# VHH binders against Phosphopantothenate--cysteine ligase 2: the designs that were tried, part 6

Target 1, 323 residues: Phosphopantothenate--cysteine ligase 2, of Oryza sativa subsp. japonica (Rice) (q0j7n5)
Amino acid sequence: MAADPTTGGGEAESFFRAAPPLRDQDRVAGDLADFVARHSGSGGGGRLAGVVCVTSGGTTVPLEQRCVRYIDNFSSGQRGAASTEYFLKAGYAVIFIYRRGSKQPYCRFLPEDSFLDLFELGEESDIQVPESHAAVVKTAIRNYRKAIDEGLLLKLPFTTIFEYLQLLQMVGTAMNCLGRQGMFYLAAAVSDFYVPWESMAKHKIESASGPLNMQLNQVPKMLFILRKQWAPSAFCVSFKLETDPDILLQKAEAALRKYGMNVVVANELANYKDVVVMVTSNGRTTVRRPSKEDDVEEQLIDLLVEMHSEHIMQLNQDVHKLT

## First folded at step 19 (VHH)

Design dd3 (from cc6 with D30S A96V)
Fold by ESMFold2, last read:
Structure dd3 (fold): chain B 323 residues (1-323), chain A 119 residues (1-119)
Amino acid sequence: as target 1 above (323 residues)
Amino acid sequence: EVQLVESGGGVVQPGGSLRLSCAASGFTFSRYVLYWYRQAAGIERELIASIFREKTTKYVDSVKGRFTISRDNSENTMYLQMNSLRAEDTGLYYCVTPYWKEGKWEDVWGQGTLVTVSS
């Protein structure tokens, strides 16, 4: 075994042992095992570009076991949802680990405040989509249904940090059998701190008890464990999002080296829809959307697919090069 | 506890047929991919057929057209219909499914059922 002090391997096992059971664990495991098996090996139809695990949205840290309050890491899920659409277009099978209620693939056009505007009552109270939206809605339904029905998209929801990490462990270890064909695209906003389940209040914390004091434990360094233990041959993409542009690229470069990532995508909170910087061992590449009507993710995914294709073709990324 | 129990093995003549069954319990059978493996004496276990949750199937070339994998989700049972049996089909046949327990993926195996093809 490798019990490195910097990896948190023993702390990770303790984290999972103490965590509450994953809801629907058996069903999730079955669906995942089936999905991965379908897309592994030479018998998988011969046309699949790869399998990618996309993480999307933000985790919560519950404050009670029967939770009414939580600490939330903000993310709309736009990056993950858009990227999933482009991965599917590029011929990938996608495992989409997402925060419940965040942006969804093919549904990014949905109005946040006026969802019912997409529908109207027709004759005899029939429900229909107005002509002005019909083409967009039809296209979304077709693409979504095709992805699901052809077994190319598996959606796994989370809310809490516990669920997120339990799903990541399950998916990470399942995808190990895919070797270099697997990609991780880790766009979720993941908490660095949590309240341990066993020490957590069971019921709603009452305000009559006076001021609330909170102590949070650090979440084990799961990205390192994913890269080193669960899926070491996979192509790994992580994200750095900062409000301070002066330290953004330095942190992205540090993460690349520290975790052995293939790519770290750096972006500022203020303009993350417009521009990102891909940081690799070969340098930096700036990706900008052509206009505000375009997705930066289109060009980003095109580049990542190319890099992943090269990764798959290499004999072994970690083997010494001769000459 | 997850359990797989094979049955239906026996001795048959070349060209004959057998139907193997795999009774499953302890998991949500309809959601899982299921496999048949076989093992001839002194050889590594070989995956020969797969059936997915929606009943799509895959086979290795050596059994394609002769063997048919199927599942009955209402009875939690998988089958392998083996026709046109050959001497090289002799071996132990196992049903297998992946299983998630305590942070690890491990395959669950049945005990195996012996198929002997001899004249």
Scores: ipSAE 0.773, ipTM 0.923, lowest interface PAE 0.7, mean pLDDT 87
Fold by ESMFold2, look of step 19:
Structure dd3 (fold): chain B 323 residues (1-323), chain A 119 residues (1-119)
Amino acid sequence: as target 1 above (323 residues)
Amino acid sequence: EVQLVESGGGVVQPGGSLRLSCAASGFTFSRYVLYWYRQAAGIERELIASIFREKTTKYVDSVKGRFTISRDNSENTMYLQMNSLRAEDTGLYYCVTPYWKEGKWEDVWGQGTLVTVSS
């Protein structure tokens, strides 16, 4: 059976065949298999909410195999990190696929430029946290340790588009056994084009040789593959960001239908921290943070959890009607 | 590459005990969930016990309290201690782990070790 070109299956298989090996693949696969197995089980596994795969940060497209230069789709990872915290609070287990160096759950308060200001030396040169930060740091450590030690948070790092898509394939296919209990929250900024690994220069591309001419291949339509092949029963959330508000909602509605998403979260670049619009087949819901001191993700996650709960109950309703 | 090899099967009387071993190679054993399955003649393979990387365990009701799954990560070996054996426990016993190969998840199975509970 040949993959349907409109579903992207054949291009996805070609992409993965040509990609460099995923670093630490066996370790990652083991951790993931264990994590998914722990949380899978036909509604009897003790999970009341679900399992979510959150993607966060932006991909790079390397220009050399020993990469010095790359095309970057920048995202700080704030949305993914904050959302992961709220999913964990809501009783989800989370697989967090994140760009190395992006914001992390429970660590969003860490200042990169003045990291050492979070610490001081005590009388015996013991390491201490200043009183002004002690409560926040203690809470962050407690929540992080609880999530990790209870097997509720699995963190999988990426940098390149290759690593990202390899991890998404591994996680997407692994989560298929979760059925409707699985959610995808695809907040990462993903490249549309890439340089194929084997056509890539091994070393730094020298500027003295004149204009750089490279052919970029299209990244396979992975949202479509995820929805149709890897985890068709899962609740899928994707994001749309535009600078032009006049076309944003139209594009979000088109993406909803084209990829079969359950929700497309629409953002305007100018105010994405303050307000989002959730686009569903039932209409639009605007979510606003109450103040600049709050996270828009808190109410967004509350609403998504409610919608996901209804998605799960649709299975129960369908079974009831058939009995 | 990836291998799981069961051993320790044999013939035992009802009420007896037997210890199965599963030697693993070719993957990072300590990171993976491991399973024991069994298959009686004419019946589908059934999952009977699971052990996770931190050594928590799950059992099917028919073996709970009688069988104990364990692992020794330094020896890359999983065990199944079977006590109070019954005729219904007769069958081929397999160790199994999920494994990622060439873009898909596939279970890796051992060859099986035969356990016969007969008087």
Scores: ipSAE 0.765, ipTM 0.922, lowest interface PAE 0.8, mean pLDDT 87
Fold by ESMFold2, last read:
Structure dd3 (fold): chain B 323 residues (1-323), chain A 119 residues (1-119)
Amino acid sequence: as target 1 above (323 residues)
Amino acid sequence: EVQLVESGGGVVQPGGSLRLSCAASGFTFSRYVLYWYRQAAGIERELIASIFREKTTKYVDSVKGRFTISRDNSENTMYLQMNSLRAEDTGLYYCVTPYWKEGKWEDVWGQGTLVTVSS
C-alpha cells in the first residue's frame, strides 16, 4: 500500500497510468481534436484573437471507488464563468474545463435557490420570463447560442481530481499546435493531495470506532509540466489566493518564477471580487472594479488580451527583423 | 480497435475521376476531424483535405476546386471525390484522424489506396 516514488520517469506519467479512465474519453477526445483543428494552422474560419483554456470550479478527491465521501476544494466557478464570457466577447475561442454544478458562462444571473423563480406561466400556460428579466435572459440566450453554433465554446466537465488532470493533459497537449496563440487561464481550485486509485477503498468506508487514517499522496506539479512539456509556447496565467495579505504577493512572485508563468493573478480571499493584482516579470498591475455591480474580470481580461497579443507578436517581430 | 480502411483507388487517364472511401471503426466517428493525405513515391505525405464534425471543409490549393471531401456519419465513412485528375495526383491516398491514447495524441492512419493517373 505504500506509494511508489516516480524515479526514471515523470510523476505525471505515473499518476495518469494509475488513474481511472476518463468517462466518455473517446467522445471528449473527438470534440477536442475537432475544436483545436478548427482553430489552428491552415484551418480556422476567421481571425481569432486567440484560443484559451479556462479552468473553473473545484476538484474533489474521492475516498472510495464507489464514492460516497470525498474531499472538496470548493470554488463557485464565478471567476472562470465570468472570464469565459469576456474572452468570448474579445474574440477568443474558449475551452471551458469546469466542475459539474459550478457557475456557467451566461448563467451567472440565475437564482441561487430556485431557477423556477425566473419563470412564470403566462396565458394558455405558456412558459415565459417576467418582463423585469426578459432583456437579460434574451441576451444570455443569444450570446450562448452564438458561442456554441459558431464553434467558439467547448465545455468539458469534471468532478474528481482524476478527471480534471486527465482533461488538462488532453487539452494541454492538444493546444501545443496553436503555439503562441494558445492561452491557459487556470482559475480552478485544484487539490494538492489525493488518494491513489489502486489503494482506495472500493466501497463506502464503514463507520468505525477511532480515527480514520489514510495516506494522501501529493498531486504532481501540473503547472510545471504544462509550461515545460505540453504547451511551452502558450501564454500561461495562474491564480494565487491567500487569506493572509502579508504573504500573498511574495507567493505570487515565487510562483511566477518557479513555474515560468506569464502572469500570476494574486487575490485576497476577503476581497477577491473587488481587486486583483496581476504579477508579471515587468512588475505589478492592480485591477479594481469600479463598483460592486461590475465584474473585476472585465478589466482583467482586457489587460490579459493586450498582453497576449504582445506575446503573439514577439515571434512575428523576430522574423521581420531577420529580413 | 481504431481502424481506418481506404478503398476506391485505381488507374485513371488524365482528366478522369475517382471516388475514394474511408471506412472507420472503433471510435466515435461523428465527433472527429478527418483528413486525406497523399504521398507520391519518394516524397513525404501531404495533407490535402480536412473535414470537421459539422462538415465544414478545408483544402490545399493544388486540389481546391477539383477534389471534394465529404462524410456520412450514419455509415462511419469519409469520401474523397477526385475530378480532373492529373499525373501529379498519382500516389497513395491515406485517411487520417487524430486519436488520444495513453496520454498522447497520435494520428491513426489507414493502409492507403493507390491512385495512378497515366496515359
Scores: ipSAE 0.770, ipTM 0.920, lowest interface PAE 0.7, mean pLDDT 87
Fold by OpenDDE, fold request of step 21:
Structure dd3 (fold): chain B 323 residues (1-323), chain A 119 residues (1-119)
Amino acid sequence: as target 1 above (323 residues)
Amino acid sequence: EVQLVESGGGVVQPGGSLRLSCAASGFTFSRYVLYWYRQAAGIERELIASIFREKTTKYVDSVKGRFTISRDNSENTMYLQMNSLRAEDTGLYYCVTPYWKEGKWEDVWGQGTLVTVSS
């Protein structure tokens, strides 16, 4: 029995009603509304390719309301960070929904263990960047500052599955006014199960209590809601990651149909940096990194930008047929 | 509770000037985009001016060069300076901001202030 898509809406509403309030909701809402409004209607001036929401990193499932312990759906955020850079390069405004502590756009070159290794003290006790890193750092600073100064990058942090889905709802509905100029690039690793807030322990679970028994509920199918309710006209890209290559493409195709995605990017955990497969209604396209010095995301984003352009143009044809 | 309260409306002669104010409360004013709408008798409400967080502004063509939207974040107040007023500018003027509440976007509207341009 195919789960009645109508039941999905009720589950989503119940989820949001029961979720804890989003931290800094008022500020986030203000920033988001301003960002979307600034980039609305700019299609006439020819410079903005569109607005894309990029999600990045993994969600946590808290085990306590005053959270000490959580279940992590781990993702480094590499995909989202790299892709954000290429979307900005392609002339998009980007709403970057990211896991706190995950990789950031233009910061992928930073060492994992020590930020201070990028700096040296000169003879006059001035702060310097080593010559070996100077070019990369300079380029990163330039690009980052440009994106910020031009108001092209909005960063929205999350940690928990609640925060992630609340932000996705807020951004999804805000972007609805952009119609086909809106894009979603959903590269975050989202938990499939969660502990409902109402049933969650308020305080740290005591170690002396014996075995821990907790029930996790399924996370509502928010991708379907995004496509059908929040932003029906937006171009939507999702990712399917599997450890087993034998089921990956089949699952990607199923996800495409089930959620009504424009593109599902299929990748294996073992080689996700080297190769991805774009799955659409028209077929499959394999994208391979040309060299270890290149990002697979560059070619991927080029293809997606082209597809999105076509998606936007289809609207113009329909409007001309109705006049 | 989010509130917007317009003031400064009145009767003015053609070619005259008027300054409207919108006092805001209940939200982080400095973070929000704000709008002036107006509604003339028998006509749908229209957006006439926008001011963004960074104080950049947008205007519809009918008010460009005559109206100036501004904001004072320290006072949580938005303004509309209206110069060279015309009979066509007669209407109810509303201060508006988008607001997120209970899982949806809504526009918050003030009660409006009446501007009458008559000879």
Scores: ipSAE 0.912, ipTM 0.967, lowest interface PAE 0.4, mean pLDDT 92

## First folded at step 20 (VHH; from cc6 with D30N)

Design ee1
Fold by ESMFold2, look of step 20:
Structure ee1 (fold): chain B 323 residues (1-323), chain A 119 residues (1-119)
Amino acid sequence: as target 1 above (323 residues)
Amino acid sequence: EVQLVESGGGVVQPGGSLRLSCAASGFTFNRYVLYWYRQAAGIERELIASIFREKTTKYVDSVKGRFTISRDNSENTMYLQMNSLRAEDTGLYYCATPYWKEGKWEDVWGQGTLVTVSS
């Protein structure tokens, strides 16, 4: 049978004890504590639909402590960035845990290799955005500044599996006080294996000595720990991506039961922008974008927001009936 | 070492005013939400005011309009200006902030400063 779910707690403690310290931990903790406190409170006047932690992009597994080489679990971050935009539009506050260099909310259209093509020198050498892009760029700036300045978007960057899991722990435990109003939208491509920090070479591994042999440890099952220990009342959404469509839905249903997720979003690598299947205990719901100019995330987020609202209201209805 | 130290408590007549201070050290003060709590003898501490990193504030109804929380990030100090004091405002006043240590969130507290409102 599968590994005992309860043993993940001890392995998680060992992982964090051995991990390198999170860079800028105190500043990150302060920003996070402030953000969560702002969006919680008995007397608050907001019509905030909830608070969601969106994870985005892929983790690296460094091979050296002063890393030159790493194993990359690639993701562009498109799903997380687009979803964040739609969560913000739906009235959520968003904690965006993202891989440095991945797609960002409101600027997913930015070129990867030709950044200067977004700009031109106008009359008097003024820096301008070409008229063909001006409306899109103005809208992006307005929406981004609104989200940041009103305290609705907190961005927390990572590169390594260590940083990712340290941030997830900090955010997961911070969001516990939000209860059912908290959501986790775990779209990041997270490594399943890592090189333990104490066993890792300090400096660049020499290539002249022939083949490199490495033993990788399994990353602790943090989804289980999140669901059981850090934020047990939160609405949790995870993703299952497969290249083999014949087994995709079976694996998504297995993941739903194994981790106790509220929703597992199933998608194929080949068409993940076009269609997804939401797998719940009540069945399956297929979401398809109308055209390539549309985001599948728009309808996906609308449905998740509705499901989350019912998750919140069911508790409130039960509490109301008991009182 | 994270530390919060309250001061400015004292004895005051009903209708009077006091200004409390909370000196902070050991953390990135300007990034943290900060709290004032009040505790009357023999009962639980009550959150009465919060101030966020951009200086937005929240208050409980019993002090709204009478108390003003503020912060001076250059001096790492939070304040509570208390006006129109009433007998029910008597108690120990604590400042607090959430703190992350060893995988857990727990509040850090000062020692408290006593405010007595009596004739």
Scores: ipSAE 0.792, ipTM 0.928, lowest interface PAE 0.7, mean pLDDT 87
Fold by ESMFold2, fold request of step 21:
Structure ee1 (fold): chain B 323 residues (1-323), chain A 119 residues (1-119)
Amino acid sequence: as target 1 above (323 residues)
Amino acid sequence: EVQLVESGGGVVQPGGSLRLSCAASGFTFNRYVLYWYRQAAGIERELIASIFREKTTKYVDSVKGRFTISRDNSENTMYLQMNSLRAEDTGLYYCATPYWKEGKWEDVWGQGTLVTVSS
């Protein structure tokens, strides 16, 4: 690896040195340190099934420091929000790194522009939930309150590529102490290019009669850095999305080898809610939801939890052999 | 700017009590897990107690039932009440917290306060 300059931590260090400071960094760091420490054990096994970092939604690339315009990598956040619910059900603590405004755990049942439709005025103007929604809302509240009150869910918002990568670095390095108990579930749609902060216009770029020309730098290969430097013992899951089904699995297999992922989940854009293919060194496993009323994430998470349990058990076997 | 300062150490007879304090500044105290460590001569520092932001606690077995960690978020201060002290409790006591700076996690430490249990 010494001969491959694209894998060096120096490129990542340069990116972070040039990035704007993470807003509210001290509070975020405190919350994260407390969360990770709470869920740390004395070794393998333990009280939790594991700790997972789920990334969700899409990043923006701002074009001005006082940003008016940006390039958006859109994702609704459905995959990450649904998966978080199933990880929590499976006994994981979850760090949910999410795009502000994307789908949230336990709130996926909400129609797009329907917040007020969840409520009605009863007699004497009491605020209540309509009977048609009552059971679903009660279940969501119960599950959400349990996750938050028991310290099992930590939510960390981002909007920009800078915030996302700063949070990923902070979480990745914090989770290193968890060893094999840690998992990364990297479902966010992350920009490949960005405008360096120091090179960026301060104010809104004004309209002109000619085209806007700009140079974008490549974002450092953070999946490789995460896998090799920040949390090398963790179980790492990434996603590959393509519109062309003929090349999807080939590219997923290439990503598995290139980044050293434990699992690459292959998706087609047209049917990503219905079917995914899990690509591992042992082969391929197709996961398909039974109906459009079901979540593909239910079986996907069940399988990932099983694979992660085996990953943790390998450490225990290594320790046992030394005694 | 981030600083932890221990106080309250001293000389005490076996069976006695001491209360240690850790005054903190320079960070959002009420959001952080806080630790007490101790170090006897010639050995590594040992984590003995932790207190989380919601005030739940963890202890190593050798101090359970004798030591109580607490925090006062309005005073930015953590405490360690040590009762039924034994000769084996002699050592330097440090408070610590993990801290994020310049792309890495580093523990912040106080200078330590000496506890001597001797007759």
Scores: ipSAE 0.801, ipTM 0.933, lowest interface PAE 0.6, mean pLDDT 87
Fold by ESMFold2, fold request of step 21:
Structure ee1 (fold): chain B 323 residues (1-323), chain A 119 residues (1-119)
Amino acid sequence: as target 1 above (323 residues)
Amino acid sequence: EVQLVESGGGVVQPGGSLRLSCAASGFTFNRYVLYWYRQAAGIERELIASIFREKTTKYVDSVKGRFTISRDNSENTMYLQMNSLRAEDTGLYYCATPYWKEGKWEDVWGQGTLVTVSS
């Protein structure tokens, strides 16, 4: 209490001040400014349902500035990629903040270990798609190109916790001008701890020195800052994943209150593709896919779009939703 | 240093034409939305035209069909072609773009170029 130099500009300000520069920052900022400006007018020709920032995949915590090793909060990115497809179908423009190498919208059907099986060499070495995959590949290309060419999808990659939070700050503050038309869908697996850049080893940590002791600092509570400072009018959705189902909903309800989220989507690690529970101040709504061939995200997004529509019309969240 | 510099303003008769230019430097010009604003005496600045990175455009109703915004990404220059000018178009014309610096979005502005439409 008596003296703490690290609190001189707030935890978030100190984090960003010490962080390494965001790669390609000016290009990223330009792309984002252009995208948000394109979708910010209500009097223009656009008839968007809204603009959503989807975060997807997991962050890394580098252990060296010239990084060879890192701690990984793994997520395949399935939830974010699938949800982005359904938001686009629902008439949203999407800012997709994603971990490099994670699942991508319209590419979720692609085999991980048999990618080349989607292609064959024809006569004269022409590359073609076998008939067995032609319909699926054509649909993916059409949908992806439509989203990009119509300016409805902006993809912003990250790898590290630093990049993720720098992008979230940039997007969060940019989307403030959208007011209630903005949504945050925060499905990324974000590290709670990190190695501060200034205290980080510069080069590869050598194993010959024996045991390695590491001290990680807590990441500042950026969801609170997003809700309070960057985009206070936006509709915010976060996720709670637990392996212990007995406390899952209690923790989801606690997170709802702690950060002032509009919705916390609760799921268990073992069945997160099959069922989720939407937790709001008015209660709980269970969403379950009909079969393993379906996406739970389809109905989840339908319900979130309806809740967001009510938010835009300034309806409060006390009203229960029929399922 | 990010800079926007307008030029091409002047005095014209009603029905006349002018072409304004906005020379830009210090940022990745071809990735940014660019704006023209105008300001008549005693009135706040009004956004009148926008051009996006892929050259789609938006206009306010009062200038649609008379003004054309364009950009030359190889020369880092934006233009406003103003035709069929009216007395109501008199004012100071600014180019602008949003810019990210030190954790905040701020518009960058030029100094403005004066357009006077009078007999």
Scores: ipSAE 0.800, ipTM 0.932, lowest interface PAE 0.6, mean pLDDT 87
Fold by OpenDDE, fold request of step 21:
Structure ee1 (fold): chain B 323 residues (1-323), chain A 119 residues (1-119)
Amino acid sequence: as target 1 above (323 residues)
Amino acid sequence: EVQLVESGGGVVQPGGSLRLSCAASGFTFNRYVLYWYRQAAGIERELIASIFREKTTKYVDSVKGRFTISRDNSENTMYLQMNSLRAEDTGLYYCATPYWKEGKWEDVWGQGTLVTVSS
């Protein structure tokens, strides 16, 4: 019995009603509304390709309301960070929904162990960047500052599955006014199961002499709601990650149909940096990294930008037919 | 509770000037985009001016060069300076802002202030 898609809406509403309030909700809402409003209607001035929401990193499932312990859907945020850079390069405004502590746009070159390794003290006790890193750092600073100064990048942090989905709802509905000029690039690793807030322990779960038994509920199908309710005209890209290559493409195709995505990017955990497969209603396209020095995201984003452009143009044809 | 309160409306002669105020409360004022709308008798409400967080502004052509939208974040107040007023500027003027509440976007409106331009 195919789960009645109508039941999904009620589950989602229940989820949001029961979720803890989003931290700094008022500030986030203000920043988001301002950002979307600034980039609304700019299609006439020829410079903005569109607005894309990029999600990045993994969600946590808290086990306590005063959270000490959680279940993590691990993701470095590499995909989202890299993709954000290329969207900005392509002339998009980007809303970057990211996991706190995950990789950031233009900061991918930073060492994992020590930020201080990028700096040295000169003879006059001035702070310097070693020559070996100077060019890369300079380029990164330039690009980042440009994006910020031009108001092209809005960063919205999350940690928990609650925060992520609340932000996605807020951004999804805010971007609805952009119609086909809106894009969603959903590269975050989202938990499939969660502990409902109301049933969650308030304090740190005490150490017991026996096993801990907890029930996790399924996370509502928010991708479907995004496509059908929040932003029905937006171009939507999602990711499917599998460890088993034999089921990956089949699952990607199923997801495409089930959620009504424009593109599902299929990738294997073992080689996700090297190769991805774009799955659409028209077929499959394999994208391979040309060299280890290149990002697979560059070619991927080029293709997606082209597809999005076509998506936008289809609207213009429909309006001309109605006049 | 989010509130917007307009003031400064009145009767003015053609070519005259008027300054409207919108006092805001209940939200982080300096983070929000703010709007002035007007509604003339028998016509739909129209957006006439926008001011963003960074104090950049947008105007519709009918008020461009005559009206100036501004904001004072320290006082949580938005202003509309109206110069060279015309009969067609007559109407109810509203300030508005988008607001997120209970899982949806809605516009918050003031009660409006009446501007009458008559000879």
Scores: ipSAE 0.911, ipTM 0.967, lowest interface PAE 0.4, mean pLDDT 93

